# Designs tried in a protein design chat: VHH binders against q09956. Part 1

No score or structure here was measured in a lab: all are predicted.

Target 1, 365 residues: q09956
Amino acid sequence: MDTEFAILDEEKYYDSVFKELNLKTRSELYEISSKFMPDSQFEAIKRRGISNRKRKIKETSENSNRMEQMALKIKNVGTELKIFKKKSILDNNLKSRKAAETALNVSIPSASASSEQIIEFQKSESLSNLMSNGMINNWVRCSGDKPGIIENSDGTKFYIPPKSTFHVGDVKDIEQYSRAHDLLFDLIIADPPWFSKSVKRKRTYQMDEEVLDCLDIPVILTHDALIAFWITNRIGIEEEMIERFDKWGMEVVATWKLLKITTQGDPVYDFDNQKHKVPFESLMLAKKKDSMRKFELPENFVFASVPMSVHSHKPPLLDLLRHFGIEFTEPLELFARSLLPSTHSVGYEPFLLQSEHVFTRNISL
Below, numbering starts at 1 at the first letter of every chain, in headers, positions and changes, except where a header shows other numbers; antibody chains are not in Kabat numbers.
F, E and O are the ipSAE of ESMFold2-Fast, ESMFold2 and OpenDDE, as the mean of both directions, binder to target and target to binder. V2 is 0.75 times the mean of E and O plus 0.25 times the DockQ between their complexes.
[cut] marks letters that were taken out.

## First folded at step 1 (VHH; framework vhh_etentamig_d1)

Design a1
Fold by ESMFold2-Fast, scan of step 1:
Structure a1 (fold): chain B 365 residues (1-365), chain A 124 residues (1-124)
Amino acid sequence: as target 1 above (365 residues)
Amino acid sequence: EVQLLESGGGLVQPGGSLRLSCAASGFTFSSYAMSWVRQAPGKGPEWVSGISGSGGSTYYADSVKGRFTISRDNSKNTLYLQMNSLRAEDTAVYYCAKDLYDSSGYYEDYFDYRGQGTLVTVSS
């Protein structure tokens, strides 16, 4: 792995997690083969005259210039290594997005109340049985060494990673759970529903960035813990997070970029500094100020991935952090939309991407 | 191929209401995010509102938020725009627009629209 960048294979990661169930992630979910907008997006928008407010952020423009250079390096290296697919005469974006719509067309139980109880299962469990045992109020754990299966009354299956624990509910429930079980986390990953995204969703619950101000992060962290926050490209957000970390007694150790690329290695959006559409997202990593632990992390790192065609999905970070020598035993994901092995996950949709609509059967050998 | 037929425009008094419709054909309607775009006389087009393929997510320009409601009926391949508390500044030709790609987030995609639009005049 270069100290400047890495190219990730998210599909391969999930395939490895569920291999023991003879499952493979549907490849259609990772077949973004062309840019989301035309290469001449500025001219196309200008020709049609669709109005968009200008983005006047110098820091964002500088980041775009740097990311454009990194994208070229990544494309060149991946091409030499023959990682990227050949250009298709057929655009696979439509196919990929339809697969995402199918995957997201599932019913997840709504959250209510909080509890400290854990409901455990090892191999298979009915969703009806979990509901009757208080799933909506409790934590659910797949305690087996192999992935588990939860089945809806209509026969829809959800595949749960081994040793994973999840809660369908408010992220504020984590403090009560941590206290009740004398459990502290040595890694926290959070992808909050930033104000603009949460407002755009048609939901019965409301998840605003103000929820972050209600979390007492220091009380659930080990002394030498690492926290990783996905942030939006909104003006001033990085400064807001630095102040929030400071209030939590924490300091930033690195700021990484996720570069979203097509299967051919091109950025999913052109680098147009006059638009809100950029092909990258930022991840801020922080530690407690009073911790003497030294993290050997590059301060500025880029990792590229072909995104799952599900909007706002983020690649898993556990293996990437371990590659840089970061060991952890109690990872926690806040605002989770998918589950990971040996990980606690909290959110209103923590197993949204675990349904059988995300997977297919491998050919048995 | 792709056809979008707008209707429902007309003359209304300030403070009045109007409902626009767009009949879509030539593509799988439920798989595409849809938008309304307007163009006032002598001005460039302005994006007004958008809705996801399932209808689960809606988005509005600041100029119309709280006054306009976008909706769709996937069983009838029809897009709607309910316009309330109309102002003289809302006077424009309104166009139905289809995303270039099917998407979970319409605001990230380029729009493609067809047809002549429907004229809305807000005047006393």
Scores: ipSAE 0.000, ipTM 0.133, lowest interface PAE 17.3, mean pLDDT 75

